# VH-VL binders against o29147, part 2

Target 1, 158 residues: o29147
Amino acid sequence: EDFSMDAEQLAVVLLKNTISNLEMSNKFVEILDNSGSDSVYQNLWGVIYGALAVMAVNNEVTTALLDEVSKSQELSSKVGDAINSLGENSTVVFGDVNGSKGLTLILRKESEVLQNGSYPYSDNETLSEAYARVVAEFTSRSVDFIVKLFSKIDEAWV
Short names: E, the ipSAE of ESMFold2; O, the ipSAE of OpenDDE; V2, 0.75 times the mean of E and O plus 0.25 times the DockQ between their complexes.

## First folded at step 1 (VH-VL)

Design T8 (framework fv_tislelizumab)
Fold by ESMFold2-Fast, scan of step 1:
Structure T8 (fold): chain C 158 residues (1-158), chain A 122 residues (1-122), chain B 107 residues (1-107)
Amino acid sequence: as target 1 above (158 residues)
Amino acid sequence: QVQLQESGPGLVKPSETLSLTCTVSGGSISSYYVSWIRQPPGKGLEWIGYIYYSGSTNYNPSLKSRVTISKDTSKNQVSLKLSSVTAADTAVYYCARDYLWFGELSPYFDYWGQGTTVTVSS
Amino acid sequence: DIVMTQSPDSLAVSLGERATINCKSSQSVSSYLAWYQQKPGQPPKLLINDASNRATGVPDRFSGSGYGTDFTLTISSLQAEDVAVYYCQQYYSTPLTFGQGTKLEIK
């Protein structure tokens, strides 16, 4: 896809996609655990299949954006700075819909105060390296989660 | 340093309700799930249930009719209530947590409380 | 319910020798298996998650292997501080279930 975004817009998209995937995975676990009857359970599997398609698209978008950001040290640094600024100067909550509580992703030095959603990084790791690592981890876990969830759904394959 | 600490009565009479509290320090429960696990004297581990960061719960079917798990995020506390207790409920009760990470469908336990001993006796 | 069965129930191994503990599930749990160490009067401590991933701070003499229904915990060179009861746990589905435990003692 041919499009142009500045570092702040890229930071917002990366954080939103990562947090949205985390929120969807948490929602699936909650829904599966709270299912009570066979007919209700089967209907929920249809909804889950639809949401997995959204997760797959978000994963592809996140990977493409990270690849683009990695091509320029200047852009990587600016995106890292934007991510840090969003976490420190503004509490940014992604995944909120009509007042629902979302998850905030914040990168902090190991020596700083740890908070919910805070991911520490070392003195030897730049902000660009830290966010790339965290996003890559969530992208990798998203793929693993989808594979494991399909394995559970396909009982003949497990 | 994240720590979990259980508290509650050491002795409960048969037919009464057991109430235990798990207090978390060094971290917040708002982004984690917390489980209760018990261990009768000289026996193995039995999972009781857990509560998600959202407040939703999942209970062991063998205990579901008697168990309620709840949380107070402002106090960083998770509570367990077990009704109609009998001598079979005598055990060490642990709370344990894991961070709900993207690839996890159900929890394993990376942090445990020290455990609190509950004896059901007249 | 997924039933977890450990073998042996108890094991005596000499210091510096290899200890092997087995865990079997009644159905496939993929790699959703954890191992815990419990010493008398203490809570269980996580050793291994995802069948083979060593937890932070756990010595490299501990290793896990397996997939599906058959899993193994290995201690390559037994140390005195390793005397404990070891439990496997599946987290593939609820209810979460544990093995009955394997008591490890020094010969």
Scores: ipSAE 0.011, ipTM 0.556, lowest interface PAE 9.7, mean pLDDT 74

Design T9 (framework fv_tislelizumab; at its last look DockQ between E and O 0.03; V2 from the best seeds 0.00; counts 0 for: pae E 22.3 > 2, off the site)
Fold by ESMFold2-Fast, scan of step 1:
Structure T9 (fold): chain C 158 residues (1-158), chain A 123 residues (1-123), chain B 107 residues (1-107)
Amino acid sequence: as target 1 above (158 residues)
Amino acid sequence: QVQLQESGPGLVKPSETLSLTCTVSGGSISSYYVSWIRQPPGKGLEWIGYIYYSGSTNYNPSLKSRVTISKDTSKNQVSLKLSSVTAADTAVYYCARHSYYYGSGEFLPFDYWGQGTTVTVSS
Amino acid sequence: DIVMTQSPDSLAVSLGERATINCKSSQSVSSYLAWYQQKPGQPPKLLINDASNRATGVPDRFSGSGYGTDFTLTISSLQAEDVAVYYCQQYYSTPLTFGQGTKLEIK
């Protein structure tokens, strides 16, 4: 395949289903808004961050890419090189194809916030607004990861 | 194993306040919602309200003016008070726990129920 | 309030035959629907949650299906112990609401 297609547009198209799957039910948003600042709320945010971190790295796009890679030795070689280069870049938190590394970094950071009694929201936000912002943040990071990965693959493809 | 048991007077006079207690044993209710549900003789189920570990409550609008649900964490008990009772409040009263699905961050319906306690409103 | 309506109100099915109970909601409840079994003198018992997920310890003959406003509980091969009243319940929004119940009897 020719990867000369604009990486940003490709990532948006490929993330269509992932973005849809990150939508939360009205019921869950209501639960978050009614939980306040108790310890259960802190635990729920930890679970939410953990789930979104896994989705950011092990999304449908990444799964489809790995499936295609397994079918072609040429593609496997080029994608392997791209992944290795991204795996060493500390600025790409979700850049590791091994989701456990990305998840570990995110869980450690969020664990530190929760241990300090801080919630992942600002004083100027409702809990449902904070949830929407967090979902958007992880969606944005997922897009950024995919764009960077495809950019590297496109560079290697020549 | 988790068990819920209701207790109360059985007979209540019209205009008085009905008071019931639900005792939870065998498991933690710290992260769970506990609801009260009632069933009039020969009829279906009616949700009364819930209380969460934090003390937050939510009541069926049809009963909100008369109902209070509270908890005593030291005794692991949830209590229901229903004021100004009439013959229409005659029912079997259940307490029930909502299950929780960890992976989705959602709560589920009632996975454990008490045996029920019969309340008759009569002079 | 979300109104839950079951059909039929009662049905009689022979042992070993298929029983089907329907539940309709007045507005979409997504998949936030549960089914309960209640025998005389006993509290309700959870059978199905999230429209189609069988609860722990519930026999394989029980299955649920549906999404949105139309839901079905199926018992593929009726056993004597299945004689009971069955209730659907939405947990999409408060107040939590139940169907009126369907009484299942042996033919």
Scores: ipSAE 0.000, ipTM 0.467, lowest interface PAE 17.5, mean pLDDT 69
Fold by OpenDDE, look of step 2:
Structure T9 (fold): chain C 158 residues (1-158), chain A 123 residues (1-123), chain B 107 residues (1-107)
Amino acid sequence: as target 1 above (158 residues)
Amino acid sequence: QVQLQESGPGLVKPSETLSLTCTVSGGSISSYYVSWIRQPPGKGLEWIGYIYYSGSTNYNPSLKSRVTISKDTSKNQVSLKLSSVTAADTAVYYCARHSYYYGSGEFLPFDYWGQGTTVTVSS
Amino acid sequence: DIVMTQSPDSLAVSLGERATINCKSSQSVSSYLAWYQQKPGQPPKLLINDASNRATGVPDRFSGSGYGTDFTLTISSLQAEDVAVYYCQQYYSTPLTFGQGTKLEIK
């Protein structure tokens, strides 16, 4: 698997997901539980809400993706760490439910890509697994890079 | 040397609540999922549910309405409560731990099990 | 729910011969498939995780293969201590589900 996709490609993967608010919340909590750190609950809930807002914009695949992330302690930990570290940049990265900034803006603008694009299963991984790894990989590389990258994307469409 | 041990009454009357405790030693329950699994006499295995690191739970839909799993981190114990029991709930009940780690490619479903405790539902 | 179906239900194999047990899932479970060995009066023992990874302490004669919906547990050379019931189990999604079990005996 090639997990070196750029932000736009990641956004496309995210767009493949649609999650009900309740299921998203439950799975997100599971991810945070798997992070191994309860401190995430003590951090800005705004980050959590932002993440949920982004996920809520996705289509039917979202639940499966979150499920994959939640099954991995490492991936959950990486996502949790990213959320904890991105508190100050939550709006820049995640945006809002209206899709005016951050990832939500990308989701709105790249809707056509979602409709026209396809991401098949790899030989040994599902799309959900690939998505989970990509998310974890981005967080692993650099939180600062994520912030900068999404900032650039926002600037491109605003 | 992680060990799990189930404990509780071996006999429960119909309509009452089955209550079991899983005591974990050699490892923290906060580091792993802990599931309850049961096996009726001479039959296969049925997953009941698990409890997350933080205490959140996930139950088998077939039993969700009757099942409650909780934990006491101070005692390193996980509890199972199954209400309104019938003869169909007679089984050996196991607690087991599991975890997943993509980074190492290590998927550890039920890697450690208790010895199981027999629960018979009878008048 | 994902239904796990094993085949055969029972198997008799001569000592030293290869034993093969199959497991099929009603939908893809990727590689989230485990195999367990259970002997009378004992809890299941994890043999294989992630479809093909031997758990710690598991003899080399045990191997797992497969991806998606079809999986196989193979014992390359059956030993007397291998007599047991074997279960496959998916952990791709909840509820976690097991196969019905395969009873392996010596021919």
Scores: ipSAE 0.000, ipTM 0.578, lowest interface PAE 14.9, mean pLDDT 78
Fold by ESMFold2, look of step 2:
Structure T9 (fold): chain C 158 residues (1-158), chain A 123 residues (1-123), chain B 107 residues (1-107)
Amino acid sequence: as target 1 above (158 residues)
Amino acid sequence: QVQLQESGPGLVKPSETLSLTCTVSGGSISSYYVSWIRQPPGKGLEWIGYIYYSGSTNYNPSLKSRVTISKDTSKNQVSLKLSSVTAADTAVYYCARHSYYYGSGEFLPFDYWGQGTTVTVSS
Amino acid sequence: DIVMTQSPDSLAVSLGERATINCKSSQSVSSYLAWYQQKPGQPPKLLINDASNRATGVPDRFSGSGYGTDFTLTISSLQAEDVAVYYCQQYYSTPLTFGQGTKLEIK
């Protein structure tokens, strides 16, 4: 097959996934706003606090694991070898600023797909049109969500 | 096997427009960059510019005011127009395809070259 | 514009001996450097991409090295068919630029 299409097709799939994730986020905020109750935002502070508590416990677990790794020459050597390999191959993995290789190539292809193609997102929209729509919606809804969330922070603990 | 073939007039009068066509066979131009490069007699290589499937172009600043590169994907062709030519534009003109797997998709090395066409600018 | 400067402009090497061609860029091009061989009456042929990767079908006697601003093409054992002009070319940024060329001859 044609080797140049692999990166372009991957870029199209990644853009479609990004658009879909933003659409889901916008829908989630709309569901919260349409719930008909301010209590949903108050309860979200409880969910956020629980997630932070889980992260704190997970950090304690990770620290204990790193301590055990530091005590083992075999495990420390494996970590060191991985770091050295990544550093020696960093341009292959991450690429460079002009998008010639690695992850930056895919990101550059995404930009090219958005600017220079009429790739469909759906029967009624191109990727470019869908991305513009969803970014505008996400921006507006994110501001409204943040204002509502923080307007209830004082009431979450009453 | 991809092949590129340049065609166009071998002699052009000063102040006129040089017009060349690159025909690609054994592969499609619809996924690749195609460049024009020239080589004056006994001298080195000068990149003129490229075009991609989307119609995106980039030109050497030294020639940008006089250069147009265009494509016809239905004929698998890329064209070069260079206006207001002088004797300094006498050269062998090559079209070349960019490799996709090497470097940036915008700035890849040239893996396939045409045989070249000689253009002489003379009154 | 990134200026590519080759040295020497011309060299003569005995059959079976090592030939070395240098290329220096006016600013870093990372590893985005290609080498081409051009024989009389023919278009250039890609030899090396990414500074050190031989293109398909290129003999082992050709090798490239370097990173950043200083690059080298080496022919470890010169053959008669290696008589050509050699060009380095950066593909780090536009305008894409070539070195001035190095003529390789048999002594």
Scores: ipSAE 0.000, ipTM 0.450, lowest interface PAE 22.3, mean pLDDT 78
ESMFold2 (binder alone), look of step 2: mean pLDDT 90; pTM 0.935

## First folded at step 6 (VH-VL; framework fv_tislelizumab)

Design U11
Fold by ESMFold2-Fast, scan of step 6:
Structure U11 (fold): chain C 158 residues (1-158), chain A 122 residues (1-122), chain B 107 residues (1-107)
Amino acid sequence: as target 1 above (158 residues)
Amino acid sequence: QVQLQESGPGLVKPSETLSLTCTVSGGSISGYYVSWIRQPPGKGLEWIGYIYHSGSTNYNPSLKSRVTISKDTSKNQVSLKLSSVTAADTAVYYCARGPDYLTFGSHYMDVWGQGTTVTVSS
Amino acid sequence: DIVMTQSPDSLAVSLGERATINCKSSQSVSRYLAWYQQKPGQPPKLLINDASNRATGVPDRFSGSGYGTDFTLTISSLQAEDVAVYYCQQYGNWPLTFGQGTKLEIK
């Protein structure tokens, strides 16, 4: 689906350009270094899962990540370029969550991110609830994409 | 109050490069994105491109091959260069600022310059 | 590219009456829509962002509504200073695009 492709691109962008967490970075390098046709599915899952995990972190980690990005001209440029490269039909948004320390990464795809046409951050929604909803949506779409990709890889060549 | 002011030559010859500068006063551009928008006489608004707080740029695909946007945070200035101009590039050119980087990805423009008129003519 | 279409192209409303301007996008832009007011010889001025959020200093007679592909700007009681061209702008997808404008005049 169109959204599944966007989730993959978002995951690659987040992994490549924004992750300063050593544990996540090391795991992604291990996943990406896997070789052979059997590893394609695992590599994409790892990239998508890791990006979603970063998105789901608490305000402290997200603020620290953006603080690092703002301090590094090179990292800030890479993040900006990566976000700009997502194509004409989607944009990644970093925004304040309702509260003093909330930061959120949002994929600006109406049908996937917003439930019932609701804004992701409302007066009635806590930061943890908003993050959980966004992560759940992206996870569901990512799983669907990976299942479809795996099916194609499983097809025999003629 | 934050103010944006465009400046540059009012007349540019066909095939030359148009160079405009947007100067920001009353605040810093370091934490904000700045867009360039143009309006041909009697017509609507056309987005040209913008530059992020990071220095990264995004351009309208229709103009991408001819446009360069850059910034100098020490001078609080954003520059637009448009190469190989034709009569179709005659317009009022605006620079406009969006919300700060913590509202990243929100590309509405809340502070606008007064605009500078550019005529492409021999 | 997302095409933004405004209706009507021109509107005449009596002082004190309600003015309604519509904006349609060729694809969903969620809530990522802004409205601008432009008076002759002046730059555009932000009125509404995120479809319904009124910008600082904008009178409460201006309101925005809508989601997805259909959006409306409403002026509840038209005043003389509201004569202008109004533009909608989407920022849901790249490139950023504007509507063609609606000219609002006094009847």
Scores: ipSAE 0.000, ipTM 0.493, lowest interface PAE 15.6, mean pLDDT 67

Design U2
Fold by ESMFold2-Fast, scan of step 6:
Structure U2 (fold): chain C 158 residues (1-158), chain A 121 residues (1-121), chain B 107 residues (1-107)
Amino acid sequence: as target 1 above (158 residues)
Amino acid sequence: QVQLQESGPGLVKPSETLSLTCTVSGGSISSYYVSWIRQPPGKGLEWIGYIYYSGSTNYNPSLKSRVTISKDTSKNQVSLKLSSVTAADTAVYYCARHKFWSGTYSPFDYWGQGTTVTVSS
Amino acid sequence: DIVMTQSPDSLAVSLGERATINCKSSQSVSSYLAWYQQKPGQPPKLLINDASNRATGVPDRFSGSGYGTDFTLTISSLQAEDVAVYYCQQYYSTPLTFGQGTKLEIK
């Protein structure tokens, strides 16, 4: 299955709604500050940064997301700290691997590759189309996890 | 290159506690999940639980009352204890690493060779 | 718990022919699906992550596809070394769960 640009737009809407919910509730900020020992909450800012890094390859998506983040001073501060801890130039890079039609994903500027592999692409899609699909897939994956995570937080927090 | 190696007694008596150790070399256990997975003879794979760099654990609900996973970061070791064992716990036990990225789980990219545990009198 | 179901339980394919293995989840797992290859006496080896991303060192004859609840592993031209049991695994939520396995044999 391929994901179109429609999947990317859906992911942006889901992420924007998630961030807007954080702006409306100081209880989430409290949860982030006092996440305790649960592994799901210990790296929440990594989840947010991952989604931002994937979306950073698309100007329209980046602009919409940064606008929402900027509306929450506390959230923006924590996101900024997380991004700085990973390096200001940490980005998602896609490219061919050794003559294969695969695409490689590197999520950090460090020599450590968080996930080393490649995405094959068919003769019926261009490299640009394959790149857009991979970006949409990783964006959707990151957004799905963020939405799932925040749904659990909201459900438990009263 | 990262390698994982399981060790522990190959024979455990019913009702006793099974204790296994996973030693990680070529890399730190920090910033990664380490899971225990088992495979009974001729059957499929069953996830037991994980431990994260912070010490946080998560266990398969079917085993939660009997399982404890712990770590010693100074030794790059992860330990599994499974109490009150029965013949149903006879299996090959694997430890496996999965990476953190974007706060999501990742698949198991490196596995130990497995250690066989037989529960018998 | 998310239940993973593979089909078929076993299949025999001739050398050079296409092999197809299917995996279905009881609820959507997005793209959080991996495929593993296990040969007798060895640990499982990661082949595919995120439904379609080949792992490091995996030959290009292996490909994965799918999203949500229906996933497929394809070996485009079967080689003798591909005889193994193949497992799908979801990592969308805990408990992490595997399919029951598909045994691939030469016809």
Scores: ipSAE 0.000, ipTM 0.486, lowest interface PAE 15.0, mean pLDDT 67

Design U5
Fold by ESMFold2-Fast, scan of step 6:
Structure U5 (fold): chain C 158 residues (1-158), chain A 121 residues (1-121), chain B 107 residues (1-107)
Amino acid sequence: as target 1 above (158 residues)
Amino acid sequence: QVQLQESGPGLVKPSETLSLTCTVSGGSISSYYVSWIRQPPGKGLEWIGYIYYSGSTNYNPSLKSRVTISKDTSKNQVSLKLSSVTAADTAVYYCARGTSWYRQFSGFDYWGQGTTVTVSS
Amino acid sequence: DIVMTQSPDSLAVSLGERATINCKSSQSVSSYLAWYQQKPGQPPKLLINDASNRATGVPDRFSGSGYGTDFTLTISSLQAEDVAVYYCQQYYSTPLTFGQGTKLEIK
């Protein structure tokens, strides 16, 4: 499908409105889905989008999570582990439990900075191509970590 | 365990503002995506709008000029105001909770029982 | 807006037989499609999400399929309690839109 929006612009928009974010997230799924019937791949995009949203709106998300976890020490521990797994040295950081760092994204800016990741930005590609490639490469190599992280958050909120 | 319950006036006069409240029990509302959906007598479902965990809202363009959705997380309540009502706004009004915002929306898994609103006289 | 069109508007099926309901979108919605069951006097109940994922507690006789613009809800062996109106809904983009509904009756 034709992608009509740069990854940089999309990152900014993802932080403003859930409806816009839904449309934008679905655009990324279309770009990355080489097999339209693969629901697992579409679900993984949802998990990644959730991770970006959690990190991007830290005060509001943290408050919402704290409202839930205040009811249980077990929930508090699970949510704490999930949040800590996202890292503190960047706005959004993904990696495996061995301390490897994936993609670092600067959100709420008209820019995309890839730092200390296994998926560096190439000068020979567009921002949308870089974003799609990095997300696809990251999901293919870090799916278990991402799924476990967000399963913890999902379990705590459910 | 999670339950949603709509409440409101039942009968509203033309040109007035309809005010409905959705109360959530058995679970938290502070982290969830909550929508209002209506169903006129004998007709299908129409999405009105939602409120996000952050308080951000989005409305059906056909109703946007008349709709306000708000929430009070300390009371676990979501409210709908629809101004300048006409007979066309007669419907059963539902509140429905979708996937919490940290997950991609995947349908409405919890619904209120619905409250009937008649715009007449 | 994405327009959702169901077919047929009404369907009568004998107990134990297969019922098939179709839903078509005016543009691709990928797999971002849900099916709901609504019985008289009750709110809609989620049956299927993501086109083919059965919701928790929904009997195995319900299944969904499709991708893009054409979707199907199948009830493999109709039971008396399945008499209801069924709605499809896209959540690919806003406004969220529903089909007009298909009324399922016993023959």
Scores: ipSAE 0.000, ipTM 0.490, lowest interface PAE 14.7, mean pLDDT 66

